# VH-VL binders against q9ut70, part 30

Target 1, 155 residues: q9ut70
Amino acid sequence: MTIYAFYIYSRKCECVFAHRWKPSDRNSMETLVSQLEQNSIEDDMEKLIFGVVFSLRNMVKKITADQDQFMSYTTSKYKLHFYETPTNLRLIFITNPKIDSLTHVLQQIYTTLYVEFVVKHPLYTHVPPSAEEGGINCEIFRITLDRFVRTLSCF
Below, E stands for the ipSAE of ESMFold2; O stands for the ipSAE of OpenDDE; V2 stands for 0.75 times the mean of E and O plus 0.25 times the DockQ between their complexes.

## First folded at step 23 (VH-VL)

Design ab1 (framework fv_ofatumumab; at its last look DockQ between E and O 0.51; V2 from the best seeds 0.61)
Fold by ESMFold2, look of step 23:
Structure ab1 (fold): chain C 155 residues (1-155), chain A 122 residues (1-122), chain B 107 residues (1-107)
Amino acid sequence: as target 1 above (155 residues)
Amino acid sequence: EVQLVESGGGLVQPGRSLRLSCAASGFIFTGYYMHWVRQAPGKGLEWVSWIDPYSGDTNYADSVKGRFTISRDNAKKSLYLQMNSLRAEDTALYYCAREGWSRGYDNYFDSWGQGTTVTVSS
Amino acid sequence: EIVLTQSPATLSLSPGERATLSCRASQSVSKYLAWYQQKPGQAPRLLIYKASSLQSGIPARFSGSGSGTDFTLTISSLEPEDFAVYYCQQSKSYPLTFGQGTRLEIK
């Protein structure tokens, strides 16, 4: 398995959506995400990603908020793929470090899945619910995202 | 309303086989990992197995590996546990459980059936 | 295999009192811990996941805390329906394991 997790962070740098994939090695004694957390200073992947998102938010100043931003960061254990929409919604993959950038796949998830299933929700406001409100709680978005990611050749 | 209804339990002799079923309703069954969890009489809970909603990949506790087979029929919204070479220590109430989802946390059980009793004795 | 040890085995309290139930893991499970309530003749009911997140539909008097190896379930003011067996469960490593249970009883 090469794609470990997917996250969405709000403009307030809160995790509002997360999905993890179970490893294909059927006898594993721990999940890949929990294994990554054992080898980090922070115990929670959401906290690690918060640090990255917060740093990126402070590094780049946006005048018009209409420019997409693409970044990736690689360590010996994982690669973080980052895509930010003009409205400061942040989509993230955590993957095997040897995988080519998936930032354009993140953009595709936004334009084809997020827009279709979250934006078209009857009471959509272009601002996802806060983490305290449960974040993006859309069952069909989660299930469709999971199925889409599993079709990727690198999965 | 999420509902999980187990069936197929009964009294069997050691070495025999039994097949458990779980009928699911009230949710998109094809989007969830499903588990079996058992509870011996007067004892605590023991995880038995899970099955992937898409790939059909499975995982088992060591105590049942090689003897039990979990399967699912997504069209019928049904989960199954084929139990072969049953032993006295397999005597338990068997629960069908749905894996929960909240911001990507996994391997916890947000919905349970009422269970079906398996008794293995000679 | 990660062993979860719950303490005390039995906790005798009256309605209105505060209950504190402990779960200790044999090695770190980070925040991968859930709590369940089980009443006689009923299936377990999820209370807490991710160590401290309250499941939808569970009363606010229930709370969870801890990380690593030491975890606590707290019931701020006991109601009559809260007298049951409580199990912790780790979700970090396979096999998934449960604690042996704490029985919360009247008196």
Scores: ipSAE 0.572, ipTM 0.810, lowest interface PAE 1.6, mean pLDDT 84
Fold by OpenDDE, look of step 23:
Structure ab1 (fold): chain C 155 residues (1-155), chain A 122 residues (1-122), chain B 107 residues (1-107)
Amino acid sequence: as target 1 above (155 residues)
Amino acid sequence: EVQLVESGGGLVQPGRSLRLSCAASGFIFTGYYMHWVRQAPGKGLEWVSWIDPYSGDTNYADSVKGRFTISRDNAKKSLYLQMNSLRAEDTALYYCAREGWSRGYDNYFDSWGQGTTVTVSS
Amino acid sequence: EIVLTQSPATLSLSPGERATLSCRASQSVSKYLAWYQQKPGQAPRLLIYKASSLQSGIPARFSGSGSGTDFTLTISSLEPEDFAVYYCQQSKSYPLTFGQGTRLEIK
């Protein structure tokens, strides 16, 4: 398994959705995300992730103005993939550092899953106004996202 | 309403085999990790096994590893536990349980069946 | 494996009183701790997950707190139906493990 976690942040910079995948070795292996969480709380991790993205994005804007886009950040331990929607939602993948950019996958998740199940269909366990500003509690979205990610060749 | 109904329990002699079933309804079965948890008479709870919703990946407690096999049929919305080489210490009420979800893999159980009793005795 | 030790073994209280149950882990489980209620002849019922999140449908008189190794389940004002056995469960690492339980009985 090379995809560790997925996050959605609202335009207010709040984490409104998070999903972590179990490691392939269910008994002994831990993903980077799980390791980072050993001595932290979930809220701290989510804030940390956003802080990194915020800083990098600001750096990109400062250096190259509007001509450059933040797509990914890679370390020796992980790769952070980033996509910002026209509505200023931030979608993030945390993966193995060897994984190629998943920005297009994040865009696809937004267009085909988020828009479909969270935005267009209020019948799925959510309140439309809270879709981008509140927590996402949509079972169909979660399950479909999980299934979709598992079909990726890099998973 | 989420429902889990276990079956297949009974009285067996040591060394014998038994297969438990759990019928699920009221939720999207395919989307959830499922578990078996057992409780010996008058004792606490012991996690036994879990199974992935898609990949078929499984995990077992050391006490049952090599003897028990968890499986599922998503089309039938059913969970199974094949128990081989049963021992007296396997005597327990066996629960099927759904793994809850709150931002990923949390490994807590938000739904339980009523259990099926397995008694291993000579 | 991570061992969870609950205390006290038995807690005797009256309706209306405040109940405080403890669960201690042999090593840090962060906030990967759940609480269950089990009544005689019934399956366990999830009360709290992630140390302090109240499960849907559970009365607000139940609350969880703690992180790392020390956790507490609190029932602010006991109702007659609250007298049962309570288990904590860690999900930090495999195997998943439960505490030995605290029996809350009526005085």
Scores: ipSAE 0.717, ipTM 0.885, lowest interface PAE 0.8, mean pLDDT 89
ESMFold2 (binder alone), look of step 23: mean pLDDT 92; pTM 0.942

Design ac1 (framework fv_namilumab; at its last look DockQ between E and O 0.58; V2 from the best seeds 0.65)
Fold by OpenDDE, look of step 23:
Structure ac1 (fold): chain C 155 residues (1-155), chain A 122 residues (1-122), chain B 107 residues (1-107)
Amino acid sequence: as target 1 above (155 residues)
Amino acid sequence: QVQLVQSGAEVKKPGASVKVSCKAFGYIFTGYYLHWVRQAPGQGLEWVGWIDPYSGDTNYAQKFQGRVTMTRDTSISTAYMELSRLRSDDTAVYYCAREGWSRGYDNYFDSWGQGTMVTVSS
Amino acid sequence: DIQMTQSPSSVSASVGDRVTIACRASQSINKYLNWYQQRPGKAPQLLIYKASYLQSGVPSRFSGSGSGTDFTLTINSLQPEDFATYYCQQSKSYPLTFGGGTKLEIK
């Protein structure tokens, strides 16, 4: 398993969805995300992740203006993949550092899963971005996302 | 409306095997991890392992590795736990339990079966 | 393995009382702590997950607090149906482990 976690942040910079995949080594090894959580609460971690992304994105904008897009950054332990929708929704993957950019996958998740099951879902009455109200509590979205991610060649 | 219904009580001799079933109702069976937890009479709770009903992947507690096998039949939304080489100290109520999900948090059990008493005696 | 220790092992109280049950982990589990209630002859039922989140359908008189190694389950104004055994469970790492339980008895 090379994909560790997935996050969605609203326009208000609030984490509205999070999913962490169980580690492949199960009892023997923890994923990086699990390790990072050892010294902080989950809510703080989510804020920290976004803070890093926010800072990097701002830096990119300052250096290259709007001609450059923040897609990912890599450390020796993990890679953070980033995609921002036209509605300023932020999608994030945390993966193994050897994984190529998944920005296109994040875009696909937005267009085919989020839009379909969250935005257009009959039970949701919110105007996009609907995820800004509280959190995304859509079972079909979660399950379909999990299955989709598991079909990825890099998983 | 989520319901887990387990098979009936079992009486086995030492060295035998037992297979307990857990049928799921009221939710997408393959969408949630399923755990097994046992409880010896008058004792606390002991985690046995989990199965991913979608993939069939399993994770067993080290104590049970080599003796426990968890399987599922998705066509009938049923999970199975088989424990072999039974000993007297395996006497317990065995529970299946659905792992809940909330914003990525896992490994809490939001729904439980009614339990299956397994008695191992000579 | 992470050991979970509950205290007290048993407690007697009356209807209307406020009761607190403690759970301690042998190492930090952040907020990966769940509480269950088990009535005699019944399966456990989830009360609290992630240290402080109330499970849907559980009365608001139940609350959880804590982080790291020390956690507390609080029952405000005990009801007759609350007399049961309570278990804490860590979900930080495998194997998942439970506390020894706290039996809440009627005084």
Scores: ipSAE 0.733, ipTM 0.890, lowest interface PAE 0.8, mean pLDDT 89
Fold by ESMFold2, look of step 23:
Structure ac1 (fold): chain C 155 residues (1-155), chain A 122 residues (1-122), chain B 107 residues (1-107)
Amino acid sequence: as target 1 above (155 residues)
Amino acid sequence: QVQLVQSGAEVKKPGASVKVSCKAFGYIFTGYYLHWVRQAPGQGLEWVGWIDPYSGDTNYAQKFQGRVTMTRDTSISTAYMELSRLRSDDTAVYYCAREGWSRGYDNYFDSWGQGTMVTVSS
Amino acid sequence: DIQMTQSPSSVSASVGDRVTIACRASQSINKYLNWYQQRPGKAPQLLIYKASYLQSGVPSRFSGSGSGTDFTLTINSLQPEDFATYYCQQSKSYPLTFGGGTKLEIK
């Protein structure tokens, strides 16, 4: 397994969507994402990802105005892939550190899945509901995203 | 409106097998993991395992590996749990439970079937 | 395996009381702890997920707290319908494990 998790952060820098993939190996008793949470000051993985994304986005803004070109951040344990939409949604993969950037996949998720199933939803707003309001709670988007990601060769 | 409806009570002898069904209503069956949890009379809850109805993949608690088989039929939105080589200490109510989803949080059970009593006696 | 220990095993309380039920994990489970209510003869029902989030339809007198190894379920202003057994369950690691239960009896 090479893709561990997917997140969407709103323009307000809140995590409004998250999906984690279960390990296929029955011998694993804990996900890699849970292990990363154990090594942080904060127990909430959403806050950890926010801190990393906020820091990296601010560095990219100082270097370039093109928000769509910030691609990835790699450690020894994981790679963070980043794509920001024109509406300031921030789409993120957490993956194995050794795979190529998935920014193109994140853009594809936005243009094909998010637009089709979230934007076209009758209750759509450009600013997603807050995390306390439940965030993006679109069943079809979640299920279709999961199925799409499972078809990727690097999955 | 999510509902899980299980098959009726069963009485079995030691060494036999039992197959319990769980029919899903009111949600996309293949979009959620389904777990099995059992409860011996007067006792607490014990996790048996899960099935991914989309792929058919399963994960069983080690205690049950080799004796439990979880399957599903997506055409009728129904999951099955079969437990073989029954012992008297397998006497329990067996529940199916749907795994909820909330911003990537998993392994919690937001809807439960009514339970199926399985009695194993000599 | 992560062992979950509940205390007390039973408690008697009066309508209107504040009741606290404890759950301890044998190792850190961060906030990956859920609470269920089981009324006699019924299936369990979800009350609280991820330590502190209230399931839809659950009365606000229920609350959960804790992180790491020590967790609590609190029922403010106990009502007659709260007579039940309460279970905690960790969702961090397989096998998923439950506490032994706390039976709440109305005096």
Scores: ipSAE 0.619, ipTM 0.825, lowest interface PAE 1.4, mean pLDDT 84
ESMFold2 (binder alone), look of step 23: mean pLDDT 93; pTM 0.952

Design ac2 (framework fv_namilumab; at its last look DockQ between E and O 0.50; V2 from the best seeds 0.66)
Fold by ESMFold2, look of step 23:
Structure ac2 (fold): chain C 155 residues (1-155), chain A 122 residues (1-122), chain B 107 residues (1-107)
Amino acid sequence: as target 1 above (155 residues)
Amino acid sequence: QVQLVQSGAEVKKPGASVKVSCKAFGYIFTGYYLHWVRQAPGQGLEWVGWIDPYSGDTNYAQKFQGRVTMTRDTSISTAYMELSRLRSDDTAVYYCAREGWYRGYDNYFDSWGQGTMVTVSS
Amino acid sequence: DIQMTQSPSSVSASVGDRVTIACRASQSISKYLNWYQQRPGKAPQLLIYKASKLQSGVPSRFSGSGSGTDFTLTINSLQPEDFATYYCQQSKSYPLTFGGGTKLEIK
């Protein structure tokens, strides 16, 4: 398994959706996630990812003056893939560091799954729902996303 | 709404195998991991493993590796746990439990079956 | 393996009391801790997940707190139906492990 987690952050920098994939063998994605959390004062991965993404996005903006050039960040242990919409919705993958950019996949998730199941959700009065309101809690979105990601050749 | 219904009590001799079933109702069966947890009489809870009903993938606690097999039949929304080479210390209530979903959080059990007593005695 | 230690192993209390149950992990588990209630002859039921979040349908007299290695379940204004055994469980790493349980008995 090469894709470890997927996140959506709102324009208010709140994590409104998160999904993690379980390893089927003893080489555990949970071990990687645990290491990342243990190297932070934050108590969960959602806050850790926000801190990394926000810090890196600000640094890239100051260096390049181009707000949309930040697409990925790679360490020896993981690669972070990033896509931000014009309304500051932020979609993120955490993967094996050797995976090519998944920006096009993040865009596809936005234009197909997010639009169909979140934007068109009959019970959401605003999009995305805030984290305090429970965020994106649509069962069909989660299940469809999971199945879509599992079809990727790099999964 | 969510309900897990398990098969009835079993009495087995040492060395035999047992297969416990867990039928799911009221949710999308293939959309949630199922776990098996056991409890010896008068004792605490012990995790056995999980199955992903969508793919059939499994993960077993090391102490059960080689003796436990978890399977499912998606056409009838039913999961199975088979434990082989039974011994007296396998006597326990075996529960199936659905893993809940909360944003970025997993490995917690928001619905439980009623339990299946498996007694291993000579 | 992450060992979970509950204390006390049993508590004797009266209706209306405030009861606290402690759970300690052998290494940091962040907020990856859950609490279950088990009444005699019944399956466990989820009370609290992610250290402090109440499961739907759980009375507000239950609360959870803690992070890292030390966690607490609190029952404010104990009710007759609360006499049961309580288990903590870490959800950080495999194998998933439970505390030894705390039996809450009527005084």
Scores: ipSAE 0.693, ipTM 0.844, lowest interface PAE 1.1, mean pLDDT 85
Fold by OpenDDE, look of step 23:
Structure ac2 (fold): chain C 155 residues (1-155), chain A 122 residues (1-122), chain B 107 residues (1-107)
Amino acid sequence: as target 1 above (155 residues)
Amino acid sequence: QVQLVQSGAEVKKPGASVKVSCKAFGYIFTGYYLHWVRQAPGQGLEWVGWIDPYSGDTNYAQKFQGRVTMTRDTSISTAYMELSRLRSDDTAVYYCAREGWYRGYDNYFDSWGQGTMVTVSS
Amino acid sequence: DIQMTQSPSSVSASVGDRVTIACRASQSISKYLNWYQQRPGKAPQLLIYKASKLQSGVPSRFSGSGSGTDFTLTINSLQPEDFATYYCQQSKSYPLTFGGGTKLEIK
């Protein structure tokens, strides 16, 4: 397993969805995300992730103006993949550092899963992009996302 | 509304095998990991393993490796645990339990079956 | 394997009392600790997950605290239905392991 976690942040910078996958090692190995979470409060971790992304995006904008897009951030331990929707939702993957950019995958998740099961879901009373109100509590979205990610060649 | 319904009590002889079923109701069966936990009479709880009903992947405690087999039939939302080469110390109530989800699969059990008593005696 | 130790093994209390049950892990498990209640002849039921998160449907008189190796389950204003055995369980690593249980009895 090379994909560790997935996050959605609202345009208000709130984490509205998070999913961590089980580590590949079924006995003792922990993913980086799991390890990081062990050392911090989950809410703090989510804020930290967004803070990093926010800072990097600002840096990109300052250096190359709007002609450049922040796509990914890589360390020796993990890679953060980023996609921002036209509605200013931020989708993030945390993966193995060797994984190629998943920006297009994130876009696909937005267009095919988020839009379908969250935005168009009949149980949701909020008009897009108002899904940012509170947290995403959609079991179908969660399960479909999990299945989709597991089918990725890099998983 | 989530319910796990297990098969009835079993009485087996040492060396035999037992297969316990767990039928799931009220949720998407393939959307949650399913665990098995046993409890010997008057004793505590012991984790046996889990199965991913979607993929069929399993993870067994080392203590049971080679003797336990977890399977599922998605068409009827039913999981199975088979334990072979039974011993007297395998006498226990066996529970299936659904793994809850909070921002991921975190190995806590939010729903339990009613339990299946397995008695191993000569 | 991570060993889980509960204390006390048994405790007597009266309705309305405040009860505290301790659980200790042999190594740090961060917040990967869950609490279950088991009534006689019944399956366990989840009370608390991730050390302090109250399971839906569980009365607010139940609360969990702790991190690392030491955890506590607290029952405020004990009710008659609360007399049962309580188990802690670590969810940090495999194999998943449970504490030995704490039996809460009526005084």
Scores: ipSAE 0.740, ipTM 0.892, lowest interface PAE 0.7, mean pLDDT 90
ESMFold2 (binder alone), look of step 23: mean pLDDT 94; pTM 0.957

## First folded at step 24 (VH-VL; framework fv_namilumab)

Design ad1 (at its last look DockQ between E and O 0.66; V2 from the best seeds 0.52)
Fold by OpenDDE, look of step 24:
Structure ad1 (fold): chain C 155 residues (1-155), chain A 121 residues (1-121), chain B 107 residues (1-107)
Amino acid sequence: as target 1 above (155 residues)
Amino acid sequence: QVQLVQSGAEVKKPGASVKVSCKAFGYIFTGYYLHWVRQAPGQGLEWVGWIDPYSGDTNYAQKFQGRVTMTRDTSISTAYMELSRLRSDDTAVYYCAREGWRGYDNYFDSWGQGTMVTVSS
Amino acid sequence: DIQMTQSPSSVSASVGDRVTIACRASQSISKYLNWYQQRPGKAPQLLIYKASKLQSGVPSRFSGSGSGTDFTLTINSLQPEDFATYYCQQSKSYPLTFGGGTKLEIK
């Protein structure tokens, strides 16, 4: 397993959806998220991830203006993949650093899963509720996302 | 409403095997990890392992490695835990528990009623 | 393995009282701490997840706090149905481990 976690942030920069996959080495290996959590981070992991991603994104924008887009950030331990929707949602994958950019996969998740199961939901209000309000609480979306991700060749 | 219904109490001799079932109702069975937790009489809770009903993947506590086998039948939304080479200290109530989803894993939002397994000579 | 230690092991209180139960982890578990209530002869029930998040359907008199290694479950204004055994559980790493439990008894 090379995909560790998936997050959705609202236009208000709140994490409204989070999913962490269990490690393939169940007894001795933890997901990246779990490893990052060992660093005694008192703040919510989701907030930390957001801070890193958006700081980098802003840096890219300042350096390259509109000619460049933040796609991914790679360390020796992980790769962060990024996609921003036309509605200013931010989708993020955390994976093994050897995995190629999954921005196109994130876009597909948005267009085929999020739009279908969340946006088209009769109770959709165009603004995902905050994490404190339960975030995106759509079981079908969660389950479908999980199954979809498991079909990826890099999973 | 989410319900986990477990099989009835078992009485076994040392060295025997026991297989406990857990049938799930009220939710998509393959959408949630299932854990097994046991509790010896008058004692605390002990995690045994988890199974992914979708893939069949499992993770067992090291203490039970080689003795426990978790399986599932998706056609009837039922999970199974088999424990072999039973000994007296395996006497406990065994619970199946659904792993809830609110961002992170490994909390249990729904529990079966428990299955008492008694191992005695 | 991460060891979870609860204190006290037992506590006596009266209806209407405020009670606090402590849970300590042998190493930092960030906010990956859950609280369960177990009534006699019943299965455990989830009260709090991720240190402070109240499970749906759980009365607001229950609250959780803490991070790192030290956590607290607080019950404000005890009700008769609250007399039970409470367990903390770390969800940070495998194997998952529980505290020894705190039995809340009626005074």
Scores: ipSAE 0.336, ipTM 0.809, lowest interface PAE 1.7, mean pLDDT 87
Fold by ESMFold2, look of step 24:
Structure ad1 (fold): chain C 155 residues (1-155), chain A 121 residues (1-121), chain B 107 residues (1-107)
Amino acid sequence: as target 1 above (155 residues)
Amino acid sequence: QVQLVQSGAEVKKPGASVKVSCKAFGYIFTGYYLHWVRQAPGQGLEWVGWIDPYSGDTNYAQKFQGRVTMTRDTSISTAYMELSRLRSDDTAVYYCAREGWRGYDNYFDSWGQGTMVTVSS
Amino acid sequence: DIQMTQSPSSVSASVGDRVTIACRASQSISKYLNWYQQRPGKAPQLLIYKASKLQSGVPSRFSGSGSGTDFTLTINSLQPEDFATYYCQQSKSYPLTFGGGTKLEIK
C-alpha cells in the first residue's frame, strides 16, 4: 500500500477532515500513520502537516500567484501531495515517497466528491466547521473517498 | 440510530467451534471496520481482530491466528466470528464493535450487546 | 505488545466528587488513547477518543488529558450513573490493548 492518509486543512491551517488507510500487510502490528510517526521528530502527524501547510501558505502569500504551483514535499519516509482550492481549502495525501504526484487526483476528489457531497449539502457554509465543532462531518464523502482511493492503481 | 445486534448465548464443549453473528442497523455496513473484543468473566477486555466488510480483509491478534475466522454477508449487513478448537479459557462475552470514522483509527464508537460463550466439559 | 496499566484498580467516591483515573502505556502512544465506560452487565461505551476528544452524547463532566505514556480520565462532578468500570485502550499499534480497568464504587 502506497497511500497512507488524506487530510483537508482550512484557510486557517486547521485540520477539518482526516482519513487514514489500514496497512496492506495483514501481518502488520501497527497502523500506517502510527508507523510513520514513530520515526519523526513530531509524533502527531496532524501537527507535522500543520507545519508544512503553514510554511506553504506563507510562501504563496509572498508571491500572491497561482496557489496550485506548490504541489508536493518529499522526505525519505513519505511524500506529501498538496492541492489548494480557490477557496483556500488544502487537500493532502500522505504517501510512499516513491510515487509520482497525485495533485490531479486531489483535484478530482475536490470537484467530483467534495463539491457533490459537501458543498451541495443543504447546511454547507463556505468556511468549514472548526475542528472543535467537529470539522467536515459528512459520512457519504468519507465513504465515497475511501472507495475511490482504493480504485487507484497506486493504492 | 447505530445498533449492533448479536446472536444468543452459546454453550460448547472443549474442541468444538462457535460462530457468533453481529447484525448492523442504522448505518452503511460496508463503510466501517468491525472489531471483535472479548471479556472473560470478571476480567478485562481483549482484542481479537477486525474485518473490513467492504473487501472482506481481516486482521487477527496473533494469539488467535489459526483458530479465528471473521467473515461477513453484506446482503444482510451481518458480520461473523468463528472460533475453533475451543478451550475453557475461551469462556467469555464476545463483543462486536464498530470502528469510528472521525479521522482516527481503532476506536470503538458502537458496541453490540455481547454474546456469552461458555466452554465446559 | 504495548501494555496498559491503570491505577487505581478501585475507587470509592460520593456523588458530586471529582475523580481522576490514571492510565500508563509501556511505550509512547502519542495521543492514541481511548476511554470506555462499562456499567455492570452492559457493553462498554466510548467516552473519550484520541486522549481528549469527547464522544458525541457524553456529558461534559468527563474529560481526558495526556500524551506519550501518561493519561488521565477526570469526572468533575460524579453522578449516580457514573458508578461503573473504566477502561483505557491504546489504538497506536496491534494488538490493540486495554488497561486492567478501574472500578468506581459508591462510598
Scores: ipSAE 0.613, ipTM 0.830, lowest interface PAE 1.4, mean pLDDT 84
ESMFold2 (binder alone), look of step 24: mean pLDDT 93; pTM 0.952

